# Designs tried in a protein design chat: VHH binders against DNA primase DnaG (dnaG). Part 33

Target 1, 371 residues: DNA primase DnaG (dnaG), of Nanoarchaeum equitans (q74mb1)
Amino acid sequence: MAKFAPVQYKYIIKAEFEIDGIVDREDIIGAIFGQTEGLLGMELDLRELQKQGKLGRIEVEYKRVGNKTIGTITIPTSLKAVETSLIAAAIETVDRVGPAKARFRVKEIVDVRSSKREYIRNRAKELFVQLLSKTAPDIEELRRELEEAYYSKQLIEYGEEKLPAGPLVEKSDEIILVEGRADVVNLVKHGILNVLGMNGINIPKSVVELSKRKKVTLFIDGDRGGELVLRNLLAAGADIDYVAVAPPGREVEELTNKEILKALKSKIPLEQYIKNLRISINNDENKEKYKELLSKVFDTKKAIVFDEQFNIIDEKPLEEIDKLPSAYGIAIDKILDNETYAKIKGKYQLILALDSNVNAQERVITLKDIQ
Short names: E, the ipSAE of ESMFold2; O, the ipSAE of ESMFold2 at other seeds; V2, 0.75 times the mean of E and O plus 0.25 times the DockQ between their complexes.

## First folded at step 15 (VHH; framework vhh_lunsekimig_d3)

Design K6 (from G6 with K98M; at its last look DockQ between E and O 0.63; V2 from the best seeds 0.61)
Fold by ESMFold2 at other seeds, look of step 15:
Structure K6 (fold): chain B 371 residues (1-371), chain A 122 residues (1-122)
Amino acid sequence: as target 1 above (371 residues)
Amino acid sequence: EVQLVESGGGVVQPGGSLRLSCAASGFTFSSYYMYWYRQAAGIERELIASITRSGETYYVDSVKGRFTISRDNSENTMYLQMNSLRAEDTGLYYCAAMSYTYGKNPQLYEYWGQGTLVTVSS
């Protein structure tokens, strides 16, 4: 195959020939110069153009086939298209090489710039494929990306703020309020369609207004960031009815279907959540009081009920725990299990125990919580 | 005056050898392509070997490997070494010289010798 010409050449003339005899290479070249002499005038004389560097070296490739010489020539040129075409046509008039009859036919005129563009196009395609293969996600990540795109199309915009929402948010009497778009997408993905996102912690006016017309369950992450969201909502005047909390250390946007359903079923009234929150924010100053009470009951097989000042009100054996009066709190010398919790549920705001096997509605403080 | 004079023909037994010469005069020998043709009785002249100005050679299949064409530009002479001769090699052997000139009035120059007889018989 012919090679690319140097940058200074614009075109390459490629011609084929068939010669009825065995001839010397130099006579092929000599015929081209000799039979075109005078045809195109002095300005396009091939010998002069070559001397001026406007024509490159004429390259000849040939083979012998019986009493014939068959081959190709290539001629680089820096001339313009018109002049190059005239030279190519003149070459086709060459009908003798030495004493032998010959036929020349121009196969093509190659534009050197177009060949460079073709190289750039092909190489760019190869490099693009290599780039994609190095940054392409694995199969699972690609599947997740496509699923997100699919379920995002099911979202609607709610209010002036164009908040992300599930399609049933306007029709439902109750809504589930979440912090952001990713939470909305996850809930919609799992079939919860009456969901509204706030798109951050800046409280939209549309959320406040909706909360006054519908029952609202605030579904928050299992860390302390959810408390800030609630505080901001209440300060803005939102009417929140229930709070659902993701498992500790989990975010709403990452929950499985089972986790979502369990959290929503375990939602509690706002007033109870605030009560639990108040106890928690005072915990560091009362930690020694909890420790004292738990120490007093430890290894006694008794339960002690106490008031808001942590004074002991009454004391009974664990077997009689259901006979203790309602009070602010109770401390028990055992692990809180379902059987024991059934006997004290709803009677106290605070439960101190050695450990807990139950997810009580009341606040539970164990030995592990107070170190 | 242009002349091509063949010599070296004669009578030879099958399997024998002959060396033909073609002496040229009246033109620039080195600028011509040279040819050997053979004419058997009742047949048109046929090309059997050629040699270019630079010494590249061609042979027809029937003589390839048996005949060797050569030229000596300093002596203005072309040769044909014929080995392993056969009865079908019998005929009149002609020397030809050809050149083509370019220019305003392009022209083919073609010169022929008178031939030298080669007879291969028992």
Scores: ipSAE 0.596, ipTM 0.892, lowest interface PAE 1.7, mean pLDDT 83
Fold by ESMFold2, look of step 15:
Structure K6 (fold): chain B 371 residues (1-371), chain A 122 residues (1-122)
Amino acid sequence: as target 1 above (371 residues)
Amino acid sequence: EVQLVESGGGVVQPGGSLRLSCAASGFTFSSYYMYWYRQAAGIERELIASITRSGETYYVDSVKGRFTISRDNSENTMYLQMNSLRAEDTGLYYCAAMSYTYGKNPQLYEYWGQGTLVTVSS
């Protein structure tokens, strides 16, 4: 009859032998079957196991050394470990091959699955060494540059502003809105194809128009810069439904697949995000000091500089804001715009203003933030 | 009954040749390993050549290249062709047949001939 598909073997018995004479190959195999017959009962009889396909072909390799035959046998089995061990022990009882005295000793029982796992592990190490290492900074940067170039070709341009977008932004009823091109590339790289980026300081008209006809999730960095983006979107009339936030101190452009999915799954309604932001500011131990300073400057046309204890150091009319000394903080009776920020940039750690149109590097607190 | 009968011995000059025969009866010849042993005066028998059931051969170093063992299973006979004979080859030559049976009562079967005398002298 034709041979069937190969049986999955679990173990391989390897045994050595020494025979005190020259013998025929058939007699080595015959001795193994003949001298183990009946030792372990019919369920573990080697002939029966071979008929059932539970033992594979017995391989014998040997050489002649003078009047001796020395070699090895290999027996694959699909049996469990205990049955394999019993068979291996039975083979060690073989003490004759033909008319010659013989000695058999099991050298090892090989676990086929562990051997495959070990081969895979060793080969993987070799292939990894042959590849450029990801641990070298220049190699890691090159990898990122190649990936960016590849996925950048898959972006589309959206609207008259030619905004960076994933290929499914037009087709999807829901979009993920991110700050810039690098964020879009990272999300597309990880399979998020309904993403739209904003590029530049001003809110694009195409983003505002799109937000009125699609559900929008704003995905912002885990730092204060993302909050300004949201504020500007709302001021421009954009209809934002949800907010997703990158982990603290992380930027959207650098997130892993798991971090992206976690942040998007943890998105919250806009109203709740705004409430949470107000609560966070309300829990600042210095919030009442901010209110006091803003109240003092409100409707005065002045700016006030103060120290770490919130003592007023100096005050001047807004027209002379550039003449105020550097200090811990400044409070101004106006909206923080680019013109004003250029005059005070780098002089203070904290800026208190009526409102802000600027993504400042310093901490900015406005009247809306403390209400 | 089992018999092994050697023949072909005799007196021969150094450098000469003899052909020994071992005729077997009373058992299945093809199932046995066959052997030639030599016994010089005052010493124990020594194995000099063997042949397996399938025809694989072994020779001790002192006769290798000079002696040839063979078997004819159709005639139940084993042979030893001895060439380039030396004085130290003098002795009584025995054939032996051996087989081992497996199973419930394992047994080594071992049969010997009476021997045939080979004398190498000037």
Scores: ipSAE 0.618, ipTM 0.897, lowest interface PAE 1.6, mean pLDDT 84
ESMFold2 (binder alone), look of step 15: mean pLDDT 86; pTM 0.841

## First folded at step 17 (VHH; framework vhh_lunsekimig_d3)

Design N1 (from K5 with S99R; at its last look DockQ between E and O 0.04; V2 from the best seeds 0.00; counts 0 for: pae E 7.9 > 2, placed apart)
Fold by ESMFold2, look of step 17:
Structure N1 (fold): chain B 371 residues (1-371), chain A 122 residues (1-122)
Amino acid sequence: as target 1 above (371 residues)
Amino acid sequence: EVQLVESGGGVVQPGGSLRLSCAASGFTFSSYYMYWYRQAAGIERELIASITRSGETYYVDSVKGRFTISRDNSENTMYLQMNSLRAEDTGLYYCAAKRYRYGKNPQEYEYWGQGTLVTVSS
């Protein structure tokens, strides 16, 4: 009819105040609305939220002690925990009621649907501290930090390596394997709970063992770095069934829910992914130049640097590789290992080597890649 | 039916005096803070004086010492005695009744009069 449907309040903000003066209940409420106006933008403005039914009526209980006014306020909200915490923090910025100095402090945020008072009190304190530790931060940046802190607590540790994982890794018949902790946090945040992370290029024994018992989808970033992860997994003996790839130029840790679901829906069998990689290399218009440069350096114990036109700029023995100038690319007469990569990291866009056992940020093409 | 009715406006010379009245009905007058606001042509309403439920008064600097606000809770009436009037005092004078003094409180209703015109001219 004309009635508003009952709003299901999720939280109650309880705050205490001390005011250095004698004021009335209505003045206290007026100060709260007045001094928070515009502070959190229109979407979290208290007056607007109250009009929308997302905030309940602010109730005040107070007493006058000498020349001071002391009491408690309560504010019901139907907002999520993050937004409720932001509003609670904004209330603590209220420093006057009329001419009188005031101090507001959030006592607790109570979950209306839960008897877990202790959990909510502790969690609200954690979120509140995070808000206060970021002086003058952007609201969107603060929101992201609060969400990451919340969801990082939902992870479990898997295996003796204490790998970051979602809570359903052991119980699910399928797992989604990602490179690192940030990827796991992002997938759990979006409801993907059968996810397991790794520690860079060092493939954990627990990952290899699990891959032999379960169907595994490897979910990798949209750049070449994901190809090295796959190679290392296969070399370690992992049983990978499918590959899902983030959109070009995107990392798994930054994907939206739609992007995650689209990538997982578009997963392909491992064999097909490998075939697609080989086709891409065969169609590279510069493959003959890669072959020529690798052939020139082969069995010379030297490294050669070259420009974007594949002209040789400089050449030195491998033991002097750190003395070569930065350039478009470098070709080396050895397997690219961690020691060698440390000496050339960041100096080139393209690395040609006999083979590779490192996860380089640059594109690496090996002798086997070019036939 | 709630009403606030201002009266006593008119035309006066600079340096003259006027006494405004605000008669209230339809609500518990003694429970409200009472206010006088002024609106000159082309500008926003401005608060010029207020009086608490117990009779304590506040004035903006531009009228302090020249204007006196008072209330008679037994007659449900507020007054504004305006002395030493200046050209900048010309405008529409409104009375208002609010449950609060500070900030903005959307949880409480406010009542406003229609205004009475004061013109200060030679």
Scores: ipSAE 0.012, ipTM 0.542, lowest interface PAE 7.9, mean pLDDT 83
Fold by ESMFold2 at other seeds, look of step 17:
Formats: sequence, structure tokens, C-alpha cells
Structure N1 (fold): chain B 371 residues (1-371), chain A 122 residues (1-122)
Amino acid sequence: as target 1 above (371 residues)
Amino acid sequence: EVQLVESGGGVVQPGGSLRLSCAASGFTFSSYYMYWYRQAAGIERELIASITRSGETYYVDSVKGRFTISRDNSENTMYLQMNSLRAEDTGLYYCAAKRYRYGKNPQEYEYWGQGTLVTVSS
């Protein structure tokens, strides 16, 4: 452990020595001054610098080991870095102490300001631990919290697409795949570190490649948007093993720690998730009515609005879809996209479409959903 | 004229004692590190004890606890008190003085005596 110098010095030269004999302390110091005399000119003469107060007292610590003297010297200096480095190099030229051969090697030049900051940091840590020990008696819980917080703030970039990821995604045999950066941040914040995000709905090549060699759990929002992400992944050829679903109406990015852990613990195999989706639609008593309305609108370039009894109230060409009245439902002869949804949002409880690439707040039933 | 003159050697029985002296002249004795070396038949001259300018001492393991080196700067003399002598201590004992002068004209000084014979036999 280094001894701290007075605050007015800038650097401390620390050197080690080995001397082939038993020597007096006075001769160690004398060799340093005497063998560097004249090497660096009068401006950097060590005796003159010490007289001027620009070099501090040379401290020597040594032990005798057989017929050898081994130890260290410490030289504080208020000089600039270049001059300090020149003096340090000159000290390494000392090859005699008294009549004995010697070897000096500079171990380090310590910046006093950096050592002071390090001391302050270490002492502050000790005092902080003392406070926590009295107010938070379970140090194991605190250690766990600090480790968790450390990992929750450390996102990395994965793949050529620079995808947001937790720090353990590359080393884990299993990964949790989420839609975007906000989801990754939330999971890492809550200690889930083997997570990889996709930056949007466009499926990255790196995700598909990773899915073929690691076990993948897709963690999706509890609405139709999450189902669209799954469909896009499967169409791209990704190998998804499990699905975990956020509670209905909730998004992964907003979940609490308890909700995240519960959803991940309740994950199900992909095939079972798909089967459950198909059973839900097949058990709807109005399934045939949905088929009838979609068939009526198919290839007509129209949209049809209907009441709760599935009676047609009005119909218009798709170009005039915004002119249709609000009603229980609407059936449209197109893929539901963001442009179309903006025109009908909030006007209906049920939307029947050929397909959908939109996260709608209303229930959407497509031709693919009907067998 | 620089001289180192050893004295005090002789014949002694095992377990006996002997005191060697090294009288120095022609140089500033207090500026030199002082040494005793021993040379037995067929063996290279070896350091057995040393004493610094301030009086700090070193001994090889074979003589520790039996030999005592000392110096008297007012008499320009170094001593070696040898106790509990053994047959292996037989040999020629040399005094040496060494100094290194730092500065503008660095120089090394090393002086040797001619030796004094110590024989340990029954």
C-alpha cells in the first residue's frame, strides 16, 4: 500500500532496488544524489531541486536478505510530468551503493491527484457500508440488489444490425426474444440478462440465424401485435421453441418484476400456443357469421358495416370507408394496414379483414383465423 | 602509502578463541566498508563477515553466533573475535577495505592485507 504524499506534490516516484551487500541507509540516499549529478543539467540536479523544495524527502525502506539489501525508495516531486520522468529514468542509472553493485528499477510514477481520488472513493465505500449495515442488516439482499442493478444498466449491441441485447445473450444456450429496445431495457432492469430485441417488426437476419442454434422463448405483448411478430418470425424461418405472453392488454415494456417472472414461468411450447389460438376462434358461436360477411365482401372492393345481429347496415367502396357510420362491426375487402385503421379506429368493436399487419385495439378476425 | 596489516593469527585447539586485528593506515578509515575473507587450502577466498561505515554487520551462516566483527574508527582498526573454533575454520584470513566515490570523477577503491594464518588442531 502506497503512502499518500502532501497535497502540494504532483507526483511520487517509486523505485525498487537490489544491492549486492549490506549497506548503510545514508549511502543509499547518497548514491541517488551522487550518481545522478550532472546527468540532467543544473536545472534538474536532485540536490538543488530538494533545496528548492521541488523534491520532497527521499524515503527509503529496506530489508536485509543474506548478503543483500533489498527495498524501495519514494521521491515526491512538485515538478511537471516530463521532468519527473527524466528524474525517474536517471535513478535507474544508479548501479552502485557504497562499494556494492546495485540495480534500481522505477516501478511507477504515481499522480497524486489520482491517488487522492482513489483514497476518497475507497474510504467513501467503507463509510457507506457502515451506514447500510446499520440500516439494511441483510447484506446478502443488498449484494443481490447491487448486482442486479449493475446488469440492468448494461445493454450491448448484437449482430450486424446492432440489435439491443442484455449482456448474457451470447453466452446463454437459451435466449428470450422481445420486440424492441424498450422491452430489452425493462427485462434487463429486472434482472433478465439473456434477452435480445428486434428493432421493429422487420425481422433481422441475425435473429433468424440465432434461433436455429439456441433455444428461443418469444416474449410477446398480450394483444394482436404480439401475434403479428410471431407470424413474421415464422415466415422468416426462425426456430421458436416457446411463447410467453404478457397479461391481456399489457405490453412487455411496462411489466413489473412479478409479472415478468410469472409470464416467463408460464411459457408454453409454440405448437400448443398456435393450437390454443385456433381453438379460441373455432369455439366462437358466430364463426359462420364471420365467414359469411367476409365472403360477401371478398373481391368487391367494398367495406360493409353490421349490427350486433350481423345485419348489414351500410356498405361503401373502400375509397369511402371513412363515410361509413359507427356500428358493432365492419368487414373490409383488404389487408388491414395502418392507413385503413386510422380511418376506422374507435368506430367499431369488431373488424373482419382479409389479413392484418396492424396492432388494433378492437378484435380483428382474418381469413387465416377462419378454417 | 596504504596499508592493511592483519595480526592475531596462530594455532588453537577446537573450541578455543582467537581475536584478529586489521590495522589500517594511509587512508580515511571511517569512509570505508570493512571485510574479513577466509581462504582454506584448495578453496576459493570467501567473504565471512562485513561491517559498514556505521557499524552494521553481516556474517555467513557458517560463522554466525561464533564470530563477531567490530571496528574502532578512532584507532583505525577492525577486529574479528572468533569463538568456538572448529577445524573447518583453519585458513588464511584477509582484511579488505572498500569505498566508492561518487561525483564528477567517480572512482573505486579496494585494498587488501596479506593475511594472517589461523590453524585449529588438536
Scores: ipSAE 0.576, ipTM 0.886, lowest interface PAE 2.0, mean pLDDT 83
ESMFold2 (binder alone), look of step 17: mean pLDDT 85; pTM 0.843

Design N2 (from K5 with N105R; at its last look DockQ between E and O 0.70; V2 from the best seeds 0.68)
Fold by ESMFold2, look of step 17:
Structure N2 (fold): chain B 371 residues (1-371), chain A 122 residues (1-122)
Amino acid sequence: as target 1 above (371 residues)
Amino acid sequence: EVQLVESGGGVVQPGGSLRLSCAASGFTFSSYYMYWYRQAAGIERELIASITRSGETYYVDSVKGRFTISRDNSENTMYLQMNSLRAEDTGLYYCAAKSYRYGKRPQEYEYWGQGTLVTVSS
């Protein structure tokens, strides 16, 4: 195994100090570590971060003026801007070096990769004010607040409606369409930059126009409200190619990175999504027909396949279920398990079973569903 | 029990020399900053010299070049060599030791001796 390259630092914190006494250099460094210990939580503990190589060596330059020690510290960091600003603010709380009283003030945070001092200085001021104004901060809540404020600033405005969007929406040939600003912020936070939001239930003209030029995946919440959004988009003439659905009971704005990626990778073509909706809509109308088919297969050790009019097409023993043709639906005299589902997956739109132990992509209706 | 015991004071003529000692016990001497203070009649106690844990020194202007502070961590003792003494140097000389603990329970540690009298008279 080859040695890893040294960690490349992204920011440099520069702070000034005044100490009411002469002190040893080592005690200046020790006070910084000792007075920030536990303040930002275990994951942002400065001593641990330095051991991990995420903070560089603290450099101290000072001079003695009478009975005072005056100088500067320089701290390189490979952390992101938010974490760097939190550390910088924590340093300003240091008020002792050894037995002497001290005052620390962050002068600037320098971007090593580029000369973006104005941006970092503005963010540091915002974070410092937020830290001072909070009466009872949870450090993880503070981290979330800083991250949300940061990523909200990265959004662009799209179209005459000034829609919230990620920075790559115009340049990408594919876009992710979501309901609102909070969804856009969450996706941008997790690296999805070709995202466009809408302003509520009014379908923006810019969205309809863009949908005709680009491939669109509509990413909706896991509840039934997302179906209304789709119907409104289609009625307005939008060209939707795919649908991605958040996990049941979850909203797009609250999803984790893993949940976002899984939902987007599991997107389905619009036509298939509409077929799934039509099966669900027909459930109450056809309830008695489902009950009749399940009754006919009950206690027979067989499976039957049927068409859209619920006419039986074929019938075989459960042992030969893989030999049945594809059709609109299948009814089986057993509990649907993973073994059986593997043999029938994708062959039917509707599965009638005694019960189910699987989360099938097709609609499953059981005895308890029809009472 | 923490003890700071000054010694070496006495009466001396102007231009003379004295060597003060401060013997420490009951704490980790090498972890403390050490100080000499002076109190003359009618004047508040004033810092005149200090020495850090590593041996860096500070002196007020009125004694700079005439007084030398030093420490011997192996003997737990601080010294003040006073040369070219003046009438204005008359007073009670105190040894002090100071430290600070960081963390969830921050605490100042500050210990004082009883003082040793220095009289400069002709």
Scores: ipSAE 0.675, ipTM 0.910, lowest interface PAE 1.3, mean pLDDT 84
Fold by ESMFold2 at other seeds, look of step 17:
Structure N2 (fold): chain B 371 residues (1-371), chain A 122 residues (1-122)
Amino acid sequence: as target 1 above (371 residues)
Amino acid sequence: EVQLVESGGGVVQPGGSLRLSCAASGFTFSSYYMYWYRQAAGIERELIASITRSGETYYVDSVKGRFTISRDNSENTMYLQMNSLRAEDTGLYYCAAKSYRYGKRPQEYEYWGQGTLVTVSS
């Protein structure tokens, strides 16, 4: 470009190398790009990062000692600490420069805006040991693990239950309440510091007490599990002011910055959220008939098929469910799982079950939906 | 087919000079690091000089100042100018070409000539 906004670098990677031969300077740089290509995926590809201005020019200084080339490289980066550490670790995998064997070792990662060089040096070594020693299926899982480790240092413990929390939970008049530790880490990662986690479905007394002193936004996953958390909070006497919901099928712990901010901006008052839920359920004129059929199969180990008038057509033990005729609906004394669904798929328009672990194409009504 | 063919060896008196050539074919000469090795009787083959793709050179102490390695990428040929020859320089002289391919299919490339005999005697 003819005009380019300044990009301020945040970290400088310094690495040492020893090469078993006399090599050209350009081949040192070429080996770094060539041996890290594809190693960290497209987002952390060094050539792409340099094109985007996120990686500065690689500076190389060296001397020759006999038939060896010994020196250092310096790489400025505007990336965050986790990504910088991944790139630094990838550089240590470079073992060839042209035809010569080589050894690269990261000496330090310097924080440009920090005077604490010793801290950064020690921390980078710790992250490298973790990166090199841990088993991970793919790079995305490794990235999440490194981010979790880094941002977990920012968390505090809240209450006698030692709940995971962001550093501003005590000071803020408003809190964002999430289900667990992974959610807290993700929100803190994205700058939401007035966040408090729970231990899943078990509602701590400290949360209930805090909810009566502060304005609380409950930030839940986009599926039915998130609604269960809300129900348990209300049953425990918590004072929830707003509800924010992750996009359908998404969990709070996996959301991007944009998704988090959008969900929090779209929060609604608790009363309106409850009304929306009740309107959806209460518009079904057959609710009492569903309840009656489900209660009839409960603890019987049977399945019952019924017509459009909710008259029972046939019933059989669950192990003979494939022998039941097609009908308007079926009620089963079981949690609907993939095995059972495979046997009844397409035979009914309505499925009544104790609970469901599948996304069926048919309408599924569970005990939770009618109680 | 890759070939490296040395030439220019022969018999020479102490203090004399020889110029060895290594003619290359079957690969992109300018992409390779080039090497001269020497094998004397009863001694393992040793590196005596190397030259990078850009022309940077290395010599072992025993030949430094007496031998000059060079390359001509337009002729696909490497040379070794040997001056002030000594009896200890007697041996088979081999050229070698080496490179490395990075990426999904990493590959070492190393090619050798058959050698040319240099004899330094009265």
Scores: ipSAE 0.671, ipTM 0.909, lowest interface PAE 1.4, mean pLDDT 84
ESMFold2 (binder alone), look of step 17: mean pLDDT 82; pTM 0.819

